# Ledger of designs, part 32: VH-VL binders against Isthmin-1 (ism1)

Target 1, 164 residues: Isthmin-1 (ism1), of Danio rerio (Zebrafish) (Brachydanio rerio) (q5ege1r286to449)
Amino acid sequence: LFGVDTDSCERWMNCKSEFLKKYMSKVATDLPSCPCFYPTEVAYSTADVHDANTKRNFRWKDASGPKEKLEIYKPTARYCIRSMLTLESTTLAAQHCCYDDSMKLITRGKGAGTPNLISTEFSADLHYKVDILPWIICKGDWSRYNHARPPNNGQKCAENPQDE
Short names: E, the ipSAE of ESMFold2; O, the ipSAE of OpenDDE; V2, 0.75 times the mean of E and O plus 0.25 times the DockQ between their complexes.

## First folded at step 22 (VH-VL; framework fv_tiragolumab)

Design i3 (from f4 with heavy chain S31E; at its last look DockQ between E and O 0.61; V2 from the best seeds 0.00; counts 0 for: pae E 2.1 > 2)
Fold by OpenDDE, look of step 22:
Structure i3 (fold): chain C 164 residues (1-164), chain A 125 residues (1-125), chain B 113 residues (1-113)
Amino acid sequence: as target 1 above (164 residues)
Amino acid sequence: EVQLQQSGPGLVKPSQTLSLTCAISGDSVSEYNAAWNWIRQSPSRGLEWLGKTYYRSKWYNDYAVSVKGRITINPDTSKNQFSLQLNSVTPEDTAVFYCARDEIYGDWKEYFDYWGQGTLVTVSS
Amino acid sequence: DIVMTQSPDSLAVSLGERATINCKSSQSVLYSSNDKNYLAWYQQKPGQPPNLLIYWASTRESGVPDRFSGSGSGTDFTLTISSLQAEDVAVYYCQQYYTTPYTFGPGTKVEIK
């Protein structure tokens, strides 16, 4: 997708695609905000949570399982959740939120969740190419990745961690 | 096409160190979408995963608890290979050892799609 | 650790007949986030390493004949050979890759009756 001879991460970060810009705008309006606390019911099944910003209910799944490899991708996170697609969804995206040991939202830093432009429910392959591969291309530089994909704090949760 | 070629002695004395090497062709030991594993097989213990090494912005090693105190898996980027060291071996460690690759590609597909030819290592005095 | 079991230990089937091998995991290997079963099947012939047949419980590896199929979900899985061929004589293993340590079943020996 990106050349190897140059800084592919920089190219990804500076990608000026009109389509992508429009899509990301839709994603910003389509996705729910991250709950300030980990909805514990997701540990057993799914959780339905009302999102005040969109005034819609969203269903969340736990994303803390071993296959998420939080120790690699979100090394300071204890729990993560991902929103599910609905019939009302206008995008293929999923919100991704991560929480610390106290089940408080991580709002910044290497442990913070970031929106997935492609939900794994739609395509695992596309999710990888669009959401995971850029992380790899940036060689796991979370600061650069988060710059292009800012963590969500739509509910204005307390900053966590305080210093990062 | 990925190929794994194993090398190392087939006989080790008790209390000594078992050492094997797996040379990689067609892929890189530092490939972000791959991990490099050691597995052994014996009649008594069946197929047993021992551990793996892989690169994801830094090197990671995962070891089975059964051998964690004795095992070391090291990558060698200069030779595009990885090695197994198992210390303080006993006759219980006698087995056919395999190196194997798993391809992650997003969902952590940690099944083994490519294998070395296998190396019988006998622990005997 | 997730313990894998298989049944039967050995199976003798006539040429052209169906062979069925069962595999069970002590814990579910279904990941709720993506609804995938982290279960693989291997075929091993004497003097050779295991050869990957099936992954994600039901997806055939490239080059694997369509007479091989995998099914099941959660903790119970099945490998089926719809019409046993002479070259299918081997030991078959299931393996979970849901969590480390990765674990294998004890194997099922398939022979021609």
Scores: ipSAE 0.725, ipTM 0.897, lowest interface PAE 0.8, mean pLDDT 94
Fold by ESMFold2, look of step 22:
Formats: sequence, C-alpha cells, structure tokens
Structure i3 (fold): chain C 164 residues (1-164), chain A 125 residues (1-125), chain B 113 residues (1-113)
Amino acid sequence: as target 1 above (164 residues)
Amino acid sequence: EVQLQQSGPGLVKPSQTLSLTCAISGDSVSEYNAAWNWIRQSPSRGLEWLGKTYYRSKWYNDYAVSVKGRITINPDTSKNQFSLQLNSVTPEDTAVFYCARDEIYGDWKEYFDYWGQGTLVTVSS
Amino acid sequence: DIVMTQSPDSLAVSLGERATINCKSSQSVLYSSNDKNYLAWYQQKPGQPPNLLIYWASTRESGVPDRFSGSGSGTDFTLTISSLQAEDVAVYYCQQYYTTPYTFGPGTKVEIK
C-alpha cells in the first residue's frame, strides 16, 4: 500500500524555503500592477506608467516577439509586456502581463502573464532556470503553475471568460 | 561530446517515402534545452531547413511550409533517436540530408551547433 | 518567410588578404526587446557538413580563429576574414534564426586567387 512516488511538480509547489517565501513577499510589494490594456506605445519604444498602488513610475517593454515563444508558454496571448528594473527595485523580478487580440489583460488561464522572479533584463539564463524550468517540470500545467505564481490583477481589470 | 549519426537508404524511387534516422550520443532526444532538426542541401535550393521536433511541456513539431503535409519528424526516446519521413518524393527532393541540433536554452540559442555526417538521398527510378 | 541573400556569389582573394562577404535579410532579424540579431554564419568545406562560425551576428563560436569576424544589424550583415588562409577555401552561408522557417543565404564561394 505504501510506497513513495512524488510528482516533481508537486515537489516544486510544496517548496518550504524561508528565503523563497520572503522573496515572494518582496516581489509582491516591489512590482507594479498590470495595466488593464496593452500600452500601444511599447510597440515603438518603452512606456512610462504611473502605478498608483506603489506610487512609483515604471517603465514597460514589449515582450511579444517570436523569441518569447508565446505559442508555447502563453498560447492565448497576442501581446505581453515586462516591467523594467528601476533604481528603487528591491528584487531582480519583473512584472509580466499578457493581453488578448483585443489588447485586454488576460487575468487567468493559460495565456495569463505571471511575475518573472528573475527579470530577463538581469539574466536570460537565470530567468530560464527560475521561471521557465518549473513550468516545463510541471508539464505546462498552467493551473498548478499559476497557483504558485498568480497572475497579477491588482487594478481589478475585467475578468476574461473562465476556461472550461 | 554530442554526436549525431545518420542512417537510412541512399536511393528512393519517385512517389515513395524517404525515411532517415538520426542517432544521438552525448545528449538525450528528450533534453529540455535542445531541438532536433532536419536540413537538406541541393544544387537547386541550397541549404533548406525542413523542420524540427522538441520537448517542453509536450512534444512540438515545426515544419517548413514547403514540405508541410509530406513531412513527419518523430522522436524515439527508447532508442535516443529521431526520424525523418518525407512522403511522395520526386527527383526535386534529391539532396544531402543532415540532422542537426539547436540549443534552445538561455538566450534562445537556436542556431545549429551539431550536425550529422549527411546522407545523400537520390530520388530516381 | 525571411529571404536571405548574399553577395558576391563567389570571390577570389590572395592569401593573407581580406575577404568580405555580405548578407541581407528581407526583414529585420533584430529583436529590439533584447537587442540581439538572430543571424549565424556557417563555413562548409567540400565533403563536410556546415560548421558554425558566428552567432548573434558577431559572436565567434568556440574554437573559431579570430580572423573571422561578423558585424551588422537589422537586415545588413558582413562576415570578414581578415587574413585569408588556405584552409579558409569554402562556401560561407548566413542564416537567420529569428523565426521559423529558419532560412539560409545561397552561399558565397571563397577561393584563393
């Protein structure tokens, strides 16, 4: 009856690290809320957006190009953005927000953006190891992944229809 | 040291299926950070990427539009190999066929770092 | 599909002289969000598969002599062999890996004059 065979995704989800818990708390307070609509200025340059919750200005960069592999990682998203690191940043994290064809924030589901614990601006390799590999280990189970890394909707944007 | 070893017939009759296999040593076909490609080279078309297979959350395939519908690339994890099947060949498919690895780790390094030895496949009666 | 072109089709260069090969893509292979050009160069000697020389337009692969250099951005790229050696007689190909299908230039044959 009793043999231990633990799911590798479950092992990742049940991480008890005190360091990670504290880091996640800092990420939640350090990062801006996602804009409810894709800021079209990012298609040409960066966009400056004031975040009322943190009372800080953040710059955003487009994250929608072919090398982002949205067809794999965010299959219902058409556009994504990442917040840029600032001098006021207390973490290496970046907010990650994804948008549908109508440029509306995807608030849940397989296309929703999730915070990057390591900004690609800091290190693409470390971002891969910290943010992408867990998704691969969880076999692309967006529900489990998003439970550990909830999509941001701090501005209480309109919810997308529930996936079935 | 990654090595790619190709095998398969060098002569195929028109309208038949071209079938090649690429055996991998020094790496795993299921490696999360690599993709497994077929590329051909002919005098009329030069170097032409045909497609790839790779594993992330599941197996993905990308095929060149020019051969889509005729091509299948399959991994075989038990033999640590991947294969090419190209249906309904014509003399225009005569080429040297290469298998190749690209690394999709880190900075999305999707250039071809390891190549098989090449297999000349002639499509002729 | 991104169409790759190269010029010249062939060139003959004296030993120790500079060889210059140009490559043009039909659309940009620069990803502005990370400032990387997804452009590679390959050398192919007779009877061998292509061998990677340069990636990201200007980064030499490990073990490639420093007489090989790449430059350019966006749609226009150059491979330079600063001092041609006898062993550099080969066909050189540029290749974009920005988006599928990955595409190659038609090649430039380099010969000793």
Scores: ipSAE 0.586, ipTM 0.834, lowest interface PAE 2.1, mean pLDDT 88
ESMFold2 (binder alone), look of step 22: mean pLDDT 91; pTM 0.931

Design i4 (from f4 with heavy chain S31Y; at its last look DockQ between E and O 0.81; V2 from the best seeds 0.00; counts 0 for: pae E 6.2 > 2)
Fold by ESMFold2, look of step 22:
Structure i4 (fold): chain C 164 residues (1-164), chain A 125 residues (1-125), chain B 113 residues (1-113)
Amino acid sequence: as target 1 above (164 residues)
Amino acid sequence: EVQLQQSGPGLVKPSQTLSLTCAISGDSVSYYNAAWNWIRQSPSRGLEWLGKTYYRSKWYNDYAVSVKGRITINPDTSKNQFSLQLNSVTPEDTAVFYCARDEIYGDWKEYFDYWGQGTLVTVSS
Amino acid sequence: DIVMTQSPDSLAVSLGERATINCKSSQSVLYSSNDKNYLAWYQQKPGQPPNLLIYWASTRESGVPDRFSGSGSGTDFTLTISSLQAEDVAVYYCQQYYTTPYTFGPGTKVEIK
């Protein structure tokens, strides 16, 4: 209410901090690629999924509960998952993947997951400040948000939604 | 320090619209970490959450199914207030109505930390 | 909807003795992503709105005396008043805030024996 909201969103989108740039580079290499289909095992517990790109197994936890507010933050997603921190993690980040009603990875658009720079395992409060608040500051402009934090499709899953 | 002050008529005739307002001091109705709720209390139903409004890039409303279709909650940023309208009231709607704030920042803290003083609304002819 | 129940409906306890109030939810209010129980306790005296006592099942709100404590997880919760004082005569409510609609227990009236 003291600043102009366009300036705040542009500042976040154009951030050139050397620390943040280095951290985001580590995030890109540390996190697993999203599975192409929602691993249904997460509905009961965690799921271990092999990541071919990193040659490591990662554990995933469901992120679809009512506190995620998918109707607000991921309006076309039905299911989401987050990767869990590992002993080999070099960041506090978590991969975030969202899926449609057919359990297929949403690769772009309003429902696509984006990496969380701070895992909820580390701090739910910091996750909100770092990962959710920028979306709010940018007024839910998913195209700007996705440009700054691209949805992962490292497994080269079938692209959606169909816009072509 | 947040304070909620309610106002509105205490008697409403059946089939008419119940209308209450809640004035906010010490906070803004558009504060991005707050949601603004209406809750009622009667001997037969106990405490019953009716709905909320909040601002996240745009205004959102969430209404209890028990009153959906009859309820409207509106923010008024110019007066720093929010209102309740409940249409087509019956004697079963007689209750003490409270406005309440919750904080939705961080760990989804949707318990009610600040309450208005309460308004008894009687629905009778 | 998550149905909240409480027991007993009414409780009479001697001054300085322990009062125990139970609350059950029809489904779990523990969210696996952050391991928090989305349960709160309120105290209500006549003519007043409810006052928050406990949130996250066991965390006391600021200014609440340490004789009030909350425990439990998942579907079963307890509010304990370790040494009942005269000013503790009230109705106590549990409330889930896991999902909408947010729902309250029917209340437990605590009186001095």
Scores: ipSAE 0.160, ipTM 0.722, lowest interface PAE 6.2, mean pLDDT 86
Fold by OpenDDE, look of step 22:
Structure i4 (fold): chain C 164 residues (1-164), chain A 125 residues (1-125), chain B 113 residues (1-113)
Amino acid sequence: as target 1 above (164 residues)
Amino acid sequence: EVQLQQSGPGLVKPSQTLSLTCAISGDSVSYYNAAWNWIRQSPSRGLEWLGKTYYRSKWYNDYAVSVKGRITINPDTSKNQFSLQLNSVTPEDTAVFYCARDEIYGDWKEYFDYWGQGTLVTVSS
Amino acid sequence: DIVMTQSPDSLAVSLGERATINCKSSQSVLYSSNDKNYLAWYQQKPGQPPNLLIYWASTRESGVPDRFSGSGSGTDFTLTISSLQAEDVAVYYCQQYYTTPYTFGPGTKVEIK
């Protein structure tokens, strides 16, 4: 999708695709807000959580398993969750939220979850190209990545961490 | 097509360092969708994964606890190869050593699709 | 560590007959996030490295004959050779790549009866 060179990250960050802009706008309205605390039931199965902003119920899956490679992509996160696609979804996106050892939402920094424009339920390969590869292209610079893909704090959870 | 060619001595004395090299063709050691592994095989221990090296935003190394502290896997981008060093070997380290690639694309497909030819390394006085 | 076991240790099957090899993992290798089983099967002949046959528990690697199939989920998996051929004489290994360290089964030797 993107070539790997010195300007590739900048090109990705400054992409002015009208399609992408529209899609991201839809993603912002389609996805649930991150719960302030890790829903512990996801450790056993899935969790149904009501989202006050959309007034819809969403199902979440745990995304803390070894295949998520949190040590690489979210080095300060202990737990992560991802929203599931539903028949009511208007996009192919999934919300991604990460939490610290105290199961509190990480709202900023290198450990914060960011929306996935492509859910792994739809395509793992496309998810990689659209959501993971840009992180690699930006050489793991979470600040630059998060600028383009801001973490969600729709429920106005306490800032975490305070000084990062 | 990816090819892995191994090289190194087949005999090492106890307490010395085992050293092997795996030359890569058809792929890059720093390719962001690949990882480069060392695996050994012996009658007593079966197939045993030892560790791997791979490049994403930086170089990463994962080692098996069974050899951690003695093992080093180093990439060489200039020669497009990676090496294995195993220190303080004993007769228990005698095995056929393989280098292997796993394709880390998407969901981290950490199965091994390409293998070197194998190198028997005997630890003996 | 995830411990892999296989059964039987050895299997003698007549040409053209079905060979069945079982593999078990000490814990589930099914990832709930994507519903994939991180399990592979290999064939190894004397003097050669293992050759990848199956990944994701049931997907055949390119070039692998149709007579090879993988099934199972969670902790129990099976490799089936529907009609054993002479060239299928080998040792077969399962491997989990759910988490490090990656671990292999002890192998099952398949021979012609």
Scores: ipSAE 0.620, ipTM 0.875, lowest interface PAE 1.0, mean pLDDT 93
ESMFold2 (binder alone), look of step 22: mean pLDDT 91; pTM 0.928

Design i5 (from f4 with heavy chain D27G; at its last look DockQ between E and O 0.03; V2 from the best seeds 0.00; counts 0 for: pae O 11.1 > 2, placed apart)
Fold by OpenDDE, look of step 22:
Structure i5 (fold): chain C 164 residues (1-164), chain A 125 residues (1-125), chain B 113 residues (1-113)
Amino acid sequence: as target 1 above (164 residues)
Amino acid sequence: EVQLQQSGPGLVKPSQTLSLTCAISGGSVSSYNAAWNWIRQSPSRGLEWLGKTYYRSKWYNDYAVSVKGRITINPDTSKNQFSLQLNSVTPEDTAVFYCARDEIYGDWKEYFDYWGQGTLVTVSS
Amino acid sequence: DIVMTQSPDSLAVSLGERATINCKSSQSVLYSSNDKNYLAWYQQKPGQPPNLLIYWASTRESGVPDRFSGSGSGTDFTLTISSLQAEDVAVYYCQQYYTTPYTFGPGTKVEIK
């Protein structure tokens, strides 16, 4: 997909695909902003949260389970949540938000959640290829990954951690 | 609401370095939702984007090819500001310089919604 | 680089009349997938920085009077002031943010006839 060269990560980061750019634009408008605090309701079920930016309600589910392998992909995160697809969704994407042990949104760094261009609800396989594989290609370099996939802070939550 | 306040000398001699600073209020220079730009305006060249700095887990810079090699844009998180350094200036660099903000994240809103007041910099011996 | 052009260079319009400014890009700034045009319009008054009026070719920035409207798609765009007011005397610029480097039109000066 990205070719075989010395730095496939760089190629991924610098992808100039018009389609990808357009899709990411749609994703940005389609997805809810990350809540500043972990909605504790998701620990037991799903949580409905109103998003002020899109003026829509979104449902969130916990994404902290062992299958998420937070110890690898989000090593400083304690909790993560993912938005669910709705009938109003115009993309197949899901917002992904991660929180520290104080249930505060991680806005930057290796523990910060990043939007999933493909929701696991649609396809776990495609999610892996589109969202996880690039992280692997970048050899787990979260800084490079986050440059291409910046964490969401649409609600202008306090920066966390303060220094990164 | 974001506010940008510029400062720096308005006169620079040829071959010297132009230096300007843009102080940010109402936002953070390290915000993931923002990029911080320098733009200049002159009668001969019109409005010209020079470059920007932005934070995404680390600092990045994008520069216009027209000034590459001479330009440096540096953030200062301690003072919540960013600066412009333009080396080896000539009279052709005479312009009103603006700092400006765009949103680098989201749907690629790379238009400029907040501007500094502008600083006329004249390159003359 | 995408080259932006504007017409006319200057425009004199009577108070209350319509002002029309055209902008062209050397290549399309329309994304076919989402049908969004990556074009903005600015108003600049003497001694002031440009002020954002329109983005996405047709969306007004908050606080911008409804007499300002943007239209067009692809390579051809238009800024319209439906009823020119005295405070609208300024230079207007279009800007593409489709690709870097971001580029501006040369500007159109709007004056009262």
Scores: ipSAE 0.006, ipTM 0.570, lowest interface PAE 11.1, mean pLDDT 91
Fold by ESMFold2, look of step 22:
Structure i5 (fold): chain C 164 residues (1-164), chain A 125 residues (1-125), chain B 113 residues (1-113)
Amino acid sequence: as target 1 above (164 residues)
Amino acid sequence: EVQLQQSGPGLVKPSQTLSLTCAISGGSVSSYNAAWNWIRQSPSRGLEWLGKTYYRSKWYNDYAVSVKGRITINPDTSKNQFSLQLNSVTPEDTAVFYCARDEIYGDWKEYFDYWGQGTLVTVSS
Amino acid sequence: DIVMTQSPDSLAVSLGERATINCKSSQSVLYSSNDKNYLAWYQQKPGQPPNLLIYWASTRESGVPDRFSGSGSGTDFTLTISSLQAEDVAVYYCQQYYTTPYTFGPGTKVEIK
């Protein structure tokens, strides 16, 4: 097939690496579910939040500061958090959750958080190459990107926004 | 390595538009890893960041509030350049203007690692 | 806007002496989520554009002599030249890059005494 005439976003999203397939499977089962509401204590420190599905506690950091560039990457989000790596982590990934002005989890659409396959805590450069560059190649097409990197709603939080 | 070469007139009349161009060599204006800035320097204001253009999902601009509404920064991908337009200039806009690059690879670094030579622009009738 | 201030406004230092330049920001430039200080230092020699010396408050840019060092966190930062050389005559600027608009200090002029 012609790489030149093929949608470059589709090429990147359809990677067939066996390593990537196994890594994605581990990511999907290893990370905590997003809390349904923004844990306000992260504004001052980290937050310990119990994850019912994995029956583990996870530590979260705020990811809402100006360097997060939410106006670009998550334009309807007001707050975001990332899960921190622990000694129990089996992947380099971090869960990423974003919230609206009412501090409710955005479960779908352009403002929804998506898992970071490489935590910024591990490497900002590698996170850029693995998580950000595909976003750029897909021209910010959240529908395609989110299909390959589904926003987490393992807690079955109320859908938000309702019309997405 | 990246080099930035400025061009444009050094004298502009009040109420007109100041226009400058910054040519890029050793890199691409279209790079996902860089952002392209204009900064000016005058005795009264010192160094003043004016704004930047960069690509993510589309071309974005960030402009300083002090010049918002008068400033436009555009890439020209075919010429590998980016431009500054500052409308409705007054003598208070007289300054040395610099173009500059920052890296947006990895962290949003937004400190300036490469600078153009500077262009003194005088606003006078 | 984050206002950057510097002290002193000028400094005369003998060759081989230590020069110390302070920079303060009106708001913290430390992002607690990644523990990075978004603070840079520049040197500007007469007739030249600014030249990057230090970023992340304390990381030396490639090619910058080790006599230049940066320190501090939050709102208070220092540039130190441990043994002043003749070629170090310049104006030195701090700059925050935490949030727009990115702002510079007013500069500190360093001269040979």
Scores: ipSAE 0.766, ipTM 0.884, lowest interface PAE 1.1, mean pLDDT 89
ESMFold2 (binder alone), look of step 22: mean pLDDT 91; pTM 0.933

## First folded at step 23 (VH-VL; framework fv_tiragolumab)

Design o1 (from f4 with light chain S33T; at its last read DockQ between E and O 0.67; V2 from the best seeds 0.80)
Fold by ESMFold2, fold request of step 24:
Structure o1 (fold): chain C 164 residues (1-164), chain A 125 residues (1-125), chain B 113 residues (1-113)
Amino acid sequence: as target 1 above (164 residues)
Amino acid sequence: EVQLQQSGPGLVKPSQTLSLTCAISGDSVSSYNAAWNWIRQSPSRGLEWLGKTYYRSKWYNDYAVSVKGRITINPDTSKNQFSLQLNSVTPEDTAVFYCARDEIYGDWKEYFDYWGQGTLVTVSS
Amino acid sequence: DIVMTQSPDSLAVSLGERATINCKSSQSVLYSTNDKNYLAWYQQKPGQPPNLLIYWASTRESGVPDRFSGSGSGTDFTLTISSLQAEDVAVYYCQQYYTTPYTFGPGTKVEIK
């Protein structure tokens, strides 16, 4: 009758809000798939990449600088990118993709990128509340966090890492 | 209003450990939104950031390379304080030591909005 | 380490006149991804800790008078006091907070001529 799960991370994971369900559905259709390899032109500027599934072009921005704190949030990632908001965007979300030393997409585990429900381009404070605080509440448990925010591999890139 | 109150001895002999404490009021050392820093100031080096402690998935420390291996910064959640230990001090470590807060809410705002009153620590025989 | 330099070392300015302090970093403190300059300015009076004036290169901290303004981007930054008051006699420091170790400039002493 009464649930046993009173853990804050479990409460966050089990949110049944109809608004959140609708928003997550829009995010899934609005965001591009992660490129299988880090697009090196983002080191100098933005990169325009065609997304086969949505048949749209998306602009990507580097997200690898020291203020990204990858050593904390994505400890096996060397590089990351985020998709930029466009006039075609129906959400405030951004795709987030992370890459290893060989510039290959990390598709699972503690270094895998996860979609930002609120892009840092829109608001760093809201991104913190919506995307970072749950990670903190879950004590950095990537398996629980990634369950709620699955890393994208819509392009079916090679699994990385291959085995745990 | 956030307030930082320092305590600890002002005289330390060479090769000993410098130990200071910073008590926090108006905020929590455990806050997800703040990081807790030690900074020193001397005529020869000016203002010098030494390191900080903060919580994310666990407690983290960032230390300046110049003091890494000698420095430890620890939170004390039961007393709402954080500490500095600097081992193997020399007269070159003589300085005014400050504790300071920065915000890590939203952007990592690693500029210092609240400072302790300062503690002059002299390293001399 | 990002080395911060300031000029001049010392500056004497008449009351009500403009004081200009320059700060340069050895590498850019602009994160192009968010277009923010990770630079702060502090004022320090004798026997006191530094007091935050400016962050993000140009944003005044709450309670800081309008006569203080910051400008610049990348590696070159300026603090301007548009009309120097007696209480502005102090040492002024810039600080980068882009990457560890966070580093300060050597300071610029401002005094009344």
Scores: ipSAE 0.805, ipTM 0.903, lowest interface PAE 0.9, mean pLDDT 91
Fold by OpenDDE, fold request of step 24:
Structure o1 (fold): chain C 164 residues (1-164), chain A 125 residues (1-125), chain B 113 residues (1-113)
Amino acid sequence: as target 1 above (164 residues)
Amino acid sequence: EVQLQQSGPGLVKPSQTLSLTCAISGDSVSSYNAAWNWIRQSPSRGLEWLGKTYYRSKWYNDYAVSVKGRITINPDTSKNQFSLQLNSVTPEDTAVFYCARDEIYGDWKEYFDYWGQGTLVTVSS
Amino acid sequence: DIVMTQSPDSLAVSLGERATINCKSSQSVLYSTNDKNYLAWYQQKPGQPPNLLIYWASTRESGVPDRFSGSGSGTDFTLTISSLQAEDVAVYYCQQYYTTPYTFGPGTKVEIK
């Protein structure tokens, strides 16, 4: 299907599973857009933010702690946040957004957040297998990973970084 | 079952380099789910974590500030082992040294579940 | 750095009686994403390396007797030996693995009264 000499990363990137395509389409409509700026409230608690595209409110949680290992996964990000599941959620996914030192959304490159198909609220193990393991298999190649999992910029925030 | 076997000299002169090796059985030094640590123990400083090496997207090293600049931890995939080098040692570096494994997996649960037998290294003229 | 402390420094307990050791961290070791405490307990006997007893503050390592239990959250933790046995004479250490550098408590020596 993928060729005898195709590496595991390419197989993952080029997966043509109908189930996965359908799920990813649903994720795209279910998740909130990334705020253009880091909501500072998450440093102390959760933050409720209105999403204009879906016309719904979402709760965000900080994802910048030591165990997030941003130095490994998002080396140019200073802050990251994840959306929380709601009763209205139709998927198990969580939006993931990352920000630079100026608290501006990183829209592309190795520091950009990408949607988590499985929220850690549902299963840490499945999150690892579905979202983290492919990154490892691709040897941290953010270009290939981001191609398969495009960063969100639904609010049409300024491109950041400009020269990436 | 995972086993760690340490080797290296137990006596080092001041200003020289302390060198130890830890051989791994039952696991791989390049496992995505494991990290490989050096820890020392002395009456004056108690148990002290020195650093670790591990592979995820590439090889990573984390070192304690107390020994940073003098310490090197290197993996050897061909022999399935990892080593410790500590340069410019002084009598203050005298301790029992342990290699240890932690299981990082997806949630970075970096407690030490397997240990080497320990090696007393004395720094003396 | 996160500083770990323990109390008491030493403890003498009669055979079959309960032994209680306390551990405190200078900062919380509770991870909000998974609600787990990154705290472990070790037992060390003379001439041996530390042996893992408890992780996630309260999960017993495989092979560890039921008389050992861990409790606590955030910054305050407790190791309990419900019925002290002769083979339990050792030094016990707590350790945080929430952030580097990983740090250990100074240890608590447990002896038979």
Scores: ipSAE 0.902, ipTM 0.946, lowest interface PAE 0.5, mean pLDDT 95
ESMFold2, look of step 23: ipSAE 0.661; ipTM 0.864
ESMFold2 (binder alone), look of step 23: mean pLDDT 92; pTM 0.937
OpenDDE, look of step 23: ipSAE 0.744; ipTM 0.901
ESMFold2, fold request of step 24: ipSAE 0.782, 0.791; ipTM 0.894, 0.899
ESMFold2 (binder alone), fold request of step 24: mean pLDDT 92, 91, 92; pTM 0.935, 0.925, 0.934
OpenDDE, fold request of step 24: ipSAE 0.882, 0.895; ipTM 0.939, 0.943
ESMFold2, last read: ipSAE 0.780, 0.745, 0.768; ipTM 0.891, 0.880, 0.888
ESMFold2 (binder alone), last read: mean pLDDT 92, 92, 91; pTM 0.936, 0.935, 0.930
OpenDDE, last read: ipSAE 0.897, 0.859, 0.900; ipTM 0.943, 0.931, 0.945

